# Designs tried in a protein design chat: VH-VL binders against Uncharacterized protein YLR179C. Part 27

Target 1, 201 residues: Uncharacterized protein YLR179C, of Saccharomyces cerevisiae (q06252)
Amino acid sequence: MSSAIVAKLNKEDIIKDTVKDLAFEILGELSVSYVDSDDIKLGNPMPMEATQAAPTIKFTPFDKSQLSAEDKLALLMTDPDAPSRTEHKWSEVCHYIITDIPVEYGPGGDIAISGKGVVRNNYIGPGPPKNSGYHRYVFFLCKQPKGADSSTFTKVENIISWGYGTPGAGAYDYIKENNLQLVGANYYMVENTTVDFNYDM
Key: E = the ipSAE of ESMFold2; O = the ipSAE of OpenDDE; V2 = 0.75 times the mean of E and O plus 0.25 times the DockQ between their complexes.

## First folded at step 17 (VH-VL; framework fv_temelimab)

Design n1 (from k3 with heavy chain D104E; at its last read DockQ between E and O 0.77; V2 from the best seeds 0.63)
Fold by OpenDDE, look of step 17:
Structure n1 (fold): chain C 201 residues (1-201), chain A 120 residues (1-120), chain B 106 residues (1-106)
Amino acid sequence: as target 1 above (201 residues)
Amino acid sequence: QVQLVQSGAEVKKPGSSVKVSCKASGYTFTSYYMHWVRQAPGQGLEWIGAINPDSGNTAYNQKFQGRATITADKSTSTAYMELSSLRSEDTAVYYCAKDFYGLERGFDYWGQGTLVTVSS
Amino acid sequence: QIQLTQSPSSLSASVGDRVTITCSASSSVRYMYWYQQKPGKAPKAWIYYAYNRASGVPSRFSGSGSGTDYTLTISSLQPEDFATYYCQQYHRYPLTFGGGTKVEIK
């Protein structure tokens, strides 16, 4: 299970373009779903219109013993393809950050991610430039350091390159600086093929 | 670097038309909406409309519907805003503004502005 | 259309002062933007998506808010901050701006 997820991420060059050589121990399945849409399956295409509201996110550990009730989780969402796969002067674009997500199991054995914790960066729906091809929108779930005060975490106050000022910077730096541990991931693909001026943002 | 360079100031008579140009460079012209915004002297900002330079599709503020025509020339990366039946109240600085990120997400760059003066 | 009301329309402040300007929307908006404009110049992108500083914007500037109420704050006003600030919604068409807030020297 874990190896399959990592293999898929590698195949899509997500690890190379985002978290790079950071330790990646997949502890479960990160479920992402948008209203009136099927659950995100690693790399499936989504219509841009369907992704403009914050998704429902859950995490189902493979082994509950690997997470403590005292653990806190952080969710990151990033776009490494900004403005495109061939031009990444804005990469990565930060789309979502939630910290201090409690480890609380629902009746189904999953942990609710959305609606929990502290939203550090509000959700920004995918908005790839027109004719820029598919963009990867990647979710990373991380364990926070034990006893960590998330108020001291890096503040992302510019979504472009997560405020680091270097093209390609983003999730790697944030995770490393704040000593986060990668434990889950998911992603989908979006290209801008929408009808012009035809929906509310 | 992104640049939006607009045409020069215009002086027009009431009832006439004016066409302002905005030449874009430093980015893929067809990948972002181009907006037009005006500002009367000492007043605030008013959105006129926008165009998708790739498709040619447009959106207009109803206030200008029928008088404003926004076009784009992909071959020259130039957007245009034509305003007809000019009135004194149309005296303003007209700006082109580039959409950010590519999905109707604010404006990251503005032209330098074009003063249009309508007077008899 | 979505009406944006800025408050105040103008204010006088001194260097070092904390300045707060608000933008109230007639209906909830998902994305609010702020622009800075100096006399005789085009507006400049200042805050994206309610709270993200544009490139080059000093850290003394901050944006906050959600729904119908948004705020731009300058923690310590500097000489170069005297300008007019506009909020703008990109939630629905037609796009609309606030009336602006002119920050003047006291």
Scores: ipSAE 0.749, ipTM 0.906, lowest interface PAE 0.9, mean pLDDT 94
Fold by ESMFold2, look of step 17:
Structure n1 (fold): chain C 201 residues (1-201), chain A 120 residues (1-120), chain B 106 residues (1-106)
Amino acid sequence: as target 1 above (201 residues)
Amino acid sequence: QVQLVQSGAEVKKPGSSVKVSCKASGYTFTSYYMHWVRQAPGQGLEWIGAINPDSGNTAYNQKFQGRATITADKSTSTAYMELSSLRSEDTAVYYCAKDFYGLERGFDYWGQGTLVTVSS
Amino acid sequence: QIQLTQSPSSLSASVGDRVTITCSASSSVRYMYWYQQKPGKAPKAWIYYAYNRASGVPSRFSGSGSGTDYTLTISSLQPEDFATYYCQQYHRYPLTFGGGTKVEIK
């Protein structure tokens, strides 16, 4: 099942574009859902309007023994397709960072990701430019280094290129700099089909 | 590099009209709304309205409804704002501004401004 | 229409002071945007999405807040920070701005 997730990510160039040469091992299923919607299923399209409030995010390990109660998790959300899939001058756009998420299982055997930990970068809903096609919105769940002081993790002070100043920089650089271990991934696609000036005007 | 270049200053009489242009470069013109904002001398910022340059759809602050007309020309990447029935109270610097990424988008670039003086 | 109330309208402070500007919305907004304007110049994007600095904005500037109450903070005021700062909401049309806060360096 790990290999099925990796195969899907490869098929859509997620590995090539965002994971690159990071070593990783998918340890479970990362579920992302929005109000009045089903869980995100690897790569499905989502209406832009439905993604504006922060989603519910959960992680279900394939094998609970691979995470200990002392582990802390980090969630990253990135758009590698800014301003479009073929033009990267604003890529990657940082949409969400949560750190210090505890490994705590709910009654259903999953770990609550959203609403836990420390929000380092507030959620910014997908907002692809009109006529830019579908953008991929990629979620990465990582294990933090044992004993790490997350206050020393990279501060992302500009969402464009995650503040690295180099077009295309983003989640990969953050994961490497902070010695994070990628353990889960999911993504969906959004295209801007919103009605112009939809509120009171 | 994104750039918004506006037309030059105008002096107008009450009752006349003015049309200010805003030529955009450095980005895909049709992918972002273009907004118009004015600032009377020594005062704050006031949103006039906006256009989707691709569709031609517009929105206006009700204060300017019926007097302001915002248009765009995709072939020249130029937006226009025309204000009719000018009064001395319309003396202001008029700015165009590009919105950016997101459904609730701020303005990332502004034009240099166009002073419109309505006198006599 | 969402009214934005900035406070203070003006302030004078010394180089090195910590300066806080507030922006209160008449109803909840998802994000707040901030612009810096120098005399005779167009406004510049300064803070977007409540906390993100625009390109070239010094790290002494930070934004914070949620719902109806937002702040712009300058941790150590510098002479080049003399300007008027405006907050802006893009949550609901018509778009509205705060009245501005003029920052003067003593």
Scores: ipSAE 0.576, ipTM 0.833, lowest interface PAE 1.3, mean pLDDT 90
ESMFold2 (binder alone), look of step 17: mean pLDDT 92; pTM 0.942
ESMFold2, look of step 18: ipSAE 0.517; ipTM 0.798
ESMFold2 (binder alone), look of step 18: mean pLDDT 92; pTM 0.943
OpenDDE, look of step 18: ipSAE 0.599; ipTM 0.863
ESMFold2, fold request of step 19: ipSAE 0.411, 0.472, 0.443; ipTM 0.749, 0.786, 0.783
ESMFold2 (binder alone), fold request of step 19: mean pLDDT 91, 91, 91; pTM 0.941, 0.942, 0.940
OpenDDE, fold request of step 19: ipSAE 0.714, 0.730, 0.659; ipTM 0.892, 0.892, 0.871
ESMFold2, look of step 20: ipSAE 0.459; ipTM 0.781
ESMFold2 (binder alone), look of step 20: mean pLDDT 92; pTM 0.943
OpenDDE, look of step 20: ipSAE 0.654; ipTM 0.882
ESMFold2, look of step 21: ipSAE 0.566; ipTM 0.821
ESMFold2 (binder alone), look of step 21: mean pLDDT 92; pTM 0.942
OpenDDE, look of step 21: ipSAE 0.557; ipTM 0.854
ESMFold2, look of step 22: ipSAE 0.543; ipTM 0.816
ESMFold2 (binder alone), look of step 22: mean pLDDT 92; pTM 0.946
OpenDDE, look of step 22: ipSAE 0.658; ipTM 0.881
ESMFold2, look of step 23: ipSAE 0.498; ipTM 0.790
ESMFold2 (binder alone), look of step 23: mean pLDDT 92; pTM 0.944
OpenDDE, look of step 23: ipSAE 0.673; ipTM 0.884
ESMFold2, look of step 24: ipSAE 0.120; ipTM 0.684
ESMFold2 (binder alone), look of step 24: mean pLDDT 92; pTM 0.943
OpenDDE, look of step 24: ipSAE 0.691; ipTM 0.892
ESMFold2, last read: ipSAE 0.012, 0.463, 0.490; ipTM 0.567, 0.775, 0.800
ESMFold2 (binder alone), last read: mean pLDDT 91, 91, 91; pTM 0.941, 0.941, 0.936
OpenDDE, last read: ipSAE 0.530, 0.669, 0.555; ipTM 0.834, 0.875, 0.843

Design n2 (from k3 with heavy chain R105Y; at its last look DockQ between E and O 0.74; V2 from the best seeds 0.00; counts 0 for: pae O 2.2 > 2)
Fold by ESMFold2, look of step 17:
Structure n2 (fold): chain C 201 residues (1-201), chain A 120 residues (1-120), chain B 106 residues (1-106)
Amino acid sequence: as target 1 above (201 residues)
Amino acid sequence: QVQLVQSGAEVKKPGSSVKVSCKASGYTFTSYYMHWVRQAPGQGLEWIGAINPDSGNTAYNQKFQGRATITADKSTSTAYMELSSLRSEDTAVYYCAKDFYGLDYGFDYWGQGTLVTVSS
Amino acid sequence: QIQLTQSPSSLSASVGDRVTITCSASSSVRYMYWYQQKPGKAPKAWIYYAYNRASGVPSRFSGSGSGTDYTLTISSLQPEDFATYYCQQYHRYPLTFGGGTKVEIK
C-alpha cells in the first residue's frame, strides 16, 4: 500500500517538487474529506467551492506499532504551484499547520488529526488564480522528534514561500529545519472554475 | 512588481459622466478580479463593484446599479469605471484594487487614486 | 449585506503604547482583512486572512479573531504607525469595510 502511494506521488511530481531529497516512509493512509464531497483519492480534482472550510483529516496507520502513544504528529498543507504549475514566483503557499497532534485512536483504528493539537497556521482554503490551471494542494503528516519543544518550531508569518523569502521554499524547508519525519501524504487538485461573483460562495 | 496606475484628476459638472482608467502591470491581468472603491473627503471606503477582466462579467454594489459601468481591455491590461449622472456627493477619490488570490480574499494592490470633483 | 463595526472610531496614543482595534461583523465571515491608510495616500494591504501580515508589515502588528469578532493589535506603537486602519470582509458581496479607526499622536 505504501508503494502504491509513493508511486502516485512520484508520477505526479509531488516527490520531485515538494519532498525532494527527504528520506521518508509512508506509514499509513492520510484521509482528507470535505462536507458534501467525495473523499480525496490521491490527486483527484476538487471543486474550489467545496474546499473553503477546513477539512476533516484522519490518519490510519498500516501498523499501529510504528507509532507510540508518546509520539506527536504535525500536519502541513502547501500549494507548490503559485501562481501556476509552470511559474513558481510565489511558491510554496502555506495553507495549514497543526503541531502536537496526539496519537490517540478512535473507533475504526484511525487517529483524528483535524481538531487536535495546536493550530500554528489557520486553514486557508485553495484560491488558485483564474486561468492558472490546476494547482496541487498537498498534505503532509509528519512525526515530530521525540521530546522536541514545539515552541521552537519555525514560525510561518507569511504564506508566500512559507515566509522564507526564497521562491520555491515551503514544506520541505519546514520539515528539514524542524527535524520532522514525513509519514503520510495526500493531495488533490483545484482550478478556479467558479462562477463570477456568485453570492452563494 | 505589481503596479496599478490610474488616470488623472477630473473636475465635472452635475449630470455629466466620468471615466477613470486603471492600467495594470506586473501580473497576469486576466487572472484576478479588479475592484473599484471610492472614498469621499473625510469618509471611509465604499465598494463600487468589480470585473473579471477575462470574461467581462461584472458585479456592482446595488447603490451604484444603473450609474456605474465597469469594463476592461485585455489588450492594454486596463480597467475602466464610468459613473454617470454625477452629483456633488459623488465627489471622492476613486481607487482600483486587485484581489489577492481570487476567492474570499482581500486586495493586495491599490491604484494611487483619482480625485473626481463634482461642482457647478 | 454584512456590516462591519470598528471600535474605537479614533484613539490617541503615545509612541511605545500597545493599541488594539476591534472589528465586529453583523454575521460570521470566513476571514477579515485589514488596510492601513495614511493621509493623501491609497490604502495599503496590511493583514490578510485575519492573521497573515502582508509583505513588509512589521512584526509588532498582529491580527486575530474568527467568526464575527476580529482584532488588530500593535504591540509597541511607532511614529510611522499613526494612520487610519480599515477592516474589510470578502465573504459575501457587496464587499464592505469598517468605518475606520484613526490612530493619532497623543
Scores: ipSAE 0.472, ipTM 0.787, lowest interface PAE 1.9, mean pLDDT 89
Fold by OpenDDE, look of step 17:
Structure n2 (fold): chain C 201 residues (1-201), chain A 120 residues (1-120), chain B 106 residues (1-106)
Amino acid sequence: as target 1 above (201 residues)
Amino acid sequence: QVQLVQSGAEVKKPGSSVKVSCKASGYTFTSYYMHWVRQAPGQGLEWIGAINPDSGNTAYNQKFQGRATITADKSTSTAYMELSSLRSEDTAVYYCAKDFYGLDYGFDYWGQGTLVTVSS
Amino acid sequence: QIQLTQSPSSLSASVGDRVTITCSASSSVRYMYWYQQKPGKAPKAWIYYAYNRASGVPSRFSGSGSGTDYTLTISSLQPEDFATYYCQQYHRYPLTFGGGTKVEIK
């Protein structure tokens, strides 16, 4: 299970382009779903229009004993393909950050991610440049350090390169600086369509 | 380096037409919408319309519907805004503005502006 | 169309003052933008996605808000900050701007 997820991320060069050599211990499945859409499956394409509202996110651990009730989780969403897979002058673009997500199990054994915790960076829907091909929109779930005060975490005040000012910077730096532990991931693909001026953002 | 360079100031008579150009460089012209915004003297900003330079599709403020025509030439990376049936109230600085990131994410770069004066 | 109302339309302040500008939308908008404009110059991107500072924007500037209410704050006004600030919504067409807030020297 965990190895399959990591293998898929590697195949799509997500680890290389984002979290790099950070320890990655997959502890469960990160479910992401948008309204009127099926659950995101690692790497499936999504229509851009369907991803403009914040998704419903849940986490289902493989083993509940690996997460304590005292643990807090952080969710990150990033686009390493900005403005494209071949040009990364804006990479990574920060699309979502939530911290202090409590570990609370629902009746189904999953942990609600969306709607919980503190939103540090508001959700920004995918908006890849036209004719820039598919972009990977990656979700990372992290475990926060025990007893950590998320108010002291790095402030991402510019979504471009997560404010680090270096192309390619983003999730790696944020995770490392704040001593987060990668425990889950998911992603989907979006490309800009030819539908112009026809929907509300 | 992104640059939007607009054509020079214009003086027009009422009833005539004016066509302002905006030459873009430093980015992929066809990947971002180009918007037109005007500002009357001492007034605020008013959105005129926008174009997808790749498809040629346009959107207009209803206020200018039928009078404003926005076009783009991909070969020269130049956008145009033509306003017909000019009135004194059309006296303003006209700006082209580049869309950000790829969707409707605001304007990250602006042209230097083109003053259009309509007077008899 | 979505109407944006800025408050105040103008204000006088001194260097070092805390300045707060508000932008109220007639309906909820997901994305609000702010621009700075100085006399005789084109507007400059200042805040995007409600809270992100554009390149070169000093840290004394901050943006906040959601739904219908957004705010631009200058923690300590500096001489170069005297300008007119505009909010803009990019939620639906037609795109619309606030009426602007002129920040003047007291």
Scores: ipSAE 0.285, ipTM 0.747, lowest interface PAE 2.2, mean pLDDT 92
ESMFold2 (binder alone), look of step 17: mean pLDDT 92; pTM 0.943

Design n3 (from k3 with heavy chain L103I; at its last look DockQ between E and O 0.67; V2 from the best seeds 0.59)
Fold by OpenDDE, fold request of step 19:
Structure n3 (fold): chain C 201 residues (1-201), chain A 120 residues (1-120), chain B 106 residues (1-106)
Amino acid sequence: as target 1 above (201 residues)
Amino acid sequence: QVQLVQSGAEVKKPGSSVKVSCKASGYTFTSYYMHWVRQAPGQGLEWIGAINPDSGNTAYNQKFQGRATITADKSTSTAYMELSSLRSEDTAVYYCAKDFYGIDRGFDYWGQGTLVTVSS
Amino acid sequence: QIQLTQSPSSLSASVGDRVTITCSASSSVRYMYWYQQKPGKAPKAWIYYAYNRASGVPSRFSGSGSGTDYTLTISSLQPEDFATYYCQQYHRYPLTFGGGTKVEIK
């Protein structure tokens, strides 16, 4: 299962375009679902209109022993395809950051992500430019370092390149400089299919 | 780098028309709405309308509907705003502005502005 | 249309001062945008989606708020910050701007 996820991420060049050579191990399944929509399944297309409200996210470890009650998690959402897959002058765009997510197992063995922790960057739904093709919207779940003070984490106050000022910068830098450990990932695809000047979404 | 370069200042008589141009570069012209905003001397900003340069579809502030015409030429990456039946109160600096990333997005780049003076 | 009311319309402050500008919408908006404009110049994008600084915007600027109430804050006013700031909504047509807040030198 872990291998399958990594293989899919690599196939879609997500690793290459985001976390790059960071060492990581997928420890479970990161489930992402939007209201009245199908669950996100590693690259399925989603209507832009269906993704404008924050999704429900949960994590199910393959082995519960890998995450203890003392651990805290961070959730990242990024778009490496800004303004397009072939032009990354604004990449990555930060869409969502939650930190200090407690490891609390639900009755089904999953850990609730959404609604937990501290929202550092409010959710911004996908908004790819018109005629820019599909964008990858990637979720990364990370394990925070033990005893970490999240108040010292990087503050992303510019969503373009996550404020690092370098095209292509984003998740890699955030994960690295905050000593996060990537443990989960998911993603979906969105292109701009809206009617002109229509906000009925 | 993104640039929006507008045409030069205009002096017009009441009742006439003016057409301001905005040449865009540094980005995919057809992927973002182009807006027109004006600012009367010493006043605030007022949205006139917008165009999808790809489709040619437009949206207008009702205040200007029927009098403002926004067009775009994809081949030259140039947007235009024509305002007819000019009045003295139309004296203002007119700006083109590019949509930013996302839905319900603001404007990330503005033209330098074009002063349109309407006087007898 | 959605009316945006900025407060104050003008203020006088000194270098180093904390400055707070508010923008109140007549109805809830998804996000608020802010622009900086200096005399004789075009507006510049300043804050996106209520709390995100545009490229090149100093860290002393911050945006906050939700629903109908939004705020632009300058933690320590610098000489280059004296300008007029506008809020803008892109939630509903017609697009509308606040009346502006002129930040002047005391």
Scores: ipSAE 0.792, ipTM 0.915, lowest interface PAE 0.7, mean pLDDT 95
Fold by ESMFold2, look of step 17:
Parts: structure tokens; C-alpha cells; sequence
Structure n3 (fold): chain C 201 residues (1-201), chain A 120 residues (1-120), chain B 106 residues (1-106)
């Protein structure tokens, strides 16, 4: 399962653009779902209006032995395509950060990600500019360092370039400087096809 | 560097019209709405309307419907706001403002403002 | 039309004081935006998405709130913070602003 996920991420340049040279191993399936829609299936297009409320996020490890009950998880959501796939002046845009997610299994063998842990950055739904094409909206699940004090994790106070001040900075930099271990990924695509000035959704 | 440069101050008579321009640079003009906001002396901010520069579609505050006309020229990256049937209470500074990421909310850049004075 | 009510309309405070400005919407909005305006100048983007500081905004400024009730807080007021602060909703057209809060330094 790991190989198929990594192959898809490579095909769409997710690894090249957002993971770069981080060492990682995908340890399970990261499921993302929205009300009244099908689950996100690695790169499917989504209507913008369906993604505006925070999604339900779950993680199903391939092998539970890779996670211990003392581990804590972090969820990151990023858009590497701001303002577009070919122009990265405002990339990456930070859309969601949750830390301190406990490793606790539900009846289906999955770990609840959304609704657990500490929300560091509230969910901001996709809002790509009109005429910018599809943007990739990438979710990363990470293991936190054992015993880490999450209060020392980087504070993201500007969503543009995750506040690092350098175009293209984002999830990679956050993962690296906070010593996070990437263990899951998923993504979907959104383009802005909303009717002009029909803002109420 | 995003920049919004507006036309110069105007002095107009009641009953006439004024057309203010806003030239944009440093971003893809057609990918973001352009808004017009005014501020009467000593008063707060009032949204006039907006345009999608790509489609030409507009929205107006009902207060200005029928008097305000917002247009855009995508070949010159310039938006325009024309206000007709001017009255003394239309004396204000008129600003253009760019959206933050289209449907992403808020205005990230403002023009320098254009003072329009309406007097007899 | 969503009405935004800012409080207070004006205030005077000393350097170092904690200042809180409130913005109440007549119906729920997903996010609130804040702008700083100094006399004779255009407004500047200050806070996006209720909490996100615009580039160059000092860390003493913070935004919070959800639904109908939002705040802008200055943890330790500085002389350069004298300005009028406006909240704005972009949830529903027509876009509307709060009436402004004028902050004066004693």
C-alpha cells in the first residue's frame, strides 16, 4: 500500500514540491472525507463548496507495531500551488495544523485525527484564485518526537509561505525544524469554478 | 510587488459624473476580484462594489445600484469606477482594493485613494 | 446584509496597556478581517481569517473569535499603534465594515 501511495505522490510531483529530501515511510492510509461526498482518493478533484467545513480525518496503519500508545501525531494541510501550479510567489499556503493527536484506535482499527489533539491553526477551506487552475491540497500526518514539548513547535502566524518569508517554504520546513516524522499523506485538487459574487455557501 | 495606482484628485459639480482608474501590477489581474470602497471625510469605510476582471461580472452595494459602474480592461490591467448624478454627500476618498486569493477573503492591497470633491 | 458593530468607537490608552477591540456580526460569519488606517493614508491589511497576522504586523497584535463575536487585541500598546481599526466581513455580499475604533495614545 505504501508503494502505491508514494507512486501517485511522485506522479503528481507532491514529493518533489512539498516533501523534497525528507526521509519518510508511509505507515498507513490517511482518510479524508467531507459531508455528502466520497472519500478523498489520492488526487481526485473536489468541488470547492464541498471542502469549506473541516473534514473528518482518520488514519489506519498498515502495521500497528510502527506506532506506540505513547506516540503523538501531527496533521498538516498545505497548498503548494499559490497563486497557481506554475507561479509559486505565495506558496505554500497553510490550511490546517493539529498537534498532540493521541494514538487511540476506534472499533474499525482507525485512529481519529480530526477532533483530537490541539488545533494550532484552524481549518481554512480551499480558496484558489479564479483562473489559476487546479491547486493540490495536501495532507501530511507525522509522528512527533518522543517526549517533545509541542509548545515549542513553530507558530505559523501568516498562512503565506507558512510565515517563513520565502516563496515555496511550508510543510517541509515545519516538519524539518520540529523534527517530525512523515508517516501518512493524501491530497485532492480544487479549482475555483464558483459563480461570481455568489459568496453565501 | 503588488501595486495599485489610482488616478488623481477630482473636483466635480453636482449632477456630473466622475471616473476613477486603478492600475494594477505585480499579480495576475484576471484571477482576483477588484473592489471599490469609499470614505467620506471623518467617516468609516463603505463598500461600493466589485468586478471580476476576467468575466466583466459585477456586484454593487444596493445604495449605489444604478449610479455606479465598475469596469475593467484586462489588456491594461486597469479597473474603473464611474459614479454618476453626483451629490455633495459623494465627496469622499475612493479606494480600489484587491482580494486576498480570489474567494479567499479579505483585501490584501489597497490603492492610495482618489479624493473626489463635489461642490457647487 | 450583515451588520458589524465595533466597540468601543474610540479609546485612549497609555503605552504598555492591553487594548481589546470587539466586532459583533448580526449573523454568523466564517472569518473576520481587520484593517489599520492612519490619518491621510489608505487602510492596511492587518488580520486575515480571524487570527492570521498580515506581513509586518507586530506580534503584540492578535485576533480571535468565531461565529458572531471577534476581537482584536494589542497586548502592549505602542505609540505607533495610534490608528483607526476596522473589522470587515466577506461572508456575504454586500461586503460590510465595522464603524471603526479610534485608538489614541495618552
Amino acid sequence: as target 1 above (201 residues)
Amino acid sequence: QVQLVQSGAEVKKPGSSVKVSCKASGYTFTSYYMHWVRQAPGQGLEWIGAINPDSGNTAYNQKFQGRATITADKSTSTAYMELSSLRSEDTAVYYCAKDFYGIDRGFDYWGQGTLVTVSS
Amino acid sequence: QIQLTQSPSSLSASVGDRVTITCSASSSVRYMYWYQQKPGKAPKAWIYYAYNRASGVPSRFSGSGSGTDYTLTISSLQPEDFATYYCQQYHRYPLTFGGGTKVEIK
Scores: ipSAE 0.534, ipTM 0.807, lowest interface PAE 1.5, mean pLDDT 89
ESMFold2 (binder alone), look of step 17: mean pLDDT 92; pTM 0.942
OpenDDE, look of step 17: ipSAE 0.743; ipTM 0.905
ESMFold2, look of step 18: ipSAE 0.497; ipTM 0.791
ESMFold2 (binder alone), look of step 18: mean pLDDT 92; pTM 0.942
OpenDDE, look of step 18: ipSAE 0.700; ipTM 0.893
ESMFold2, fold request of step 19: ipSAE 0.459, 0.445, 0.456; ipTM 0.787, 0.782, 0.782
ESMFold2 (binder alone), fold request of step 19: mean pLDDT 91, 92, 92; pTM 0.941, 0.941, 0.948
OpenDDE, fold request of step 19: ipSAE 0.766, 0.742; ipTM 0.909, 0.895
ESMFold2, look of step 22: ipSAE 0.526; ipTM 0.798
ESMFold2 (binder alone), look of step 22: mean pLDDT 91; pTM 0.942
OpenDDE, look of step 22: ipSAE 0.593; ipTM 0.867

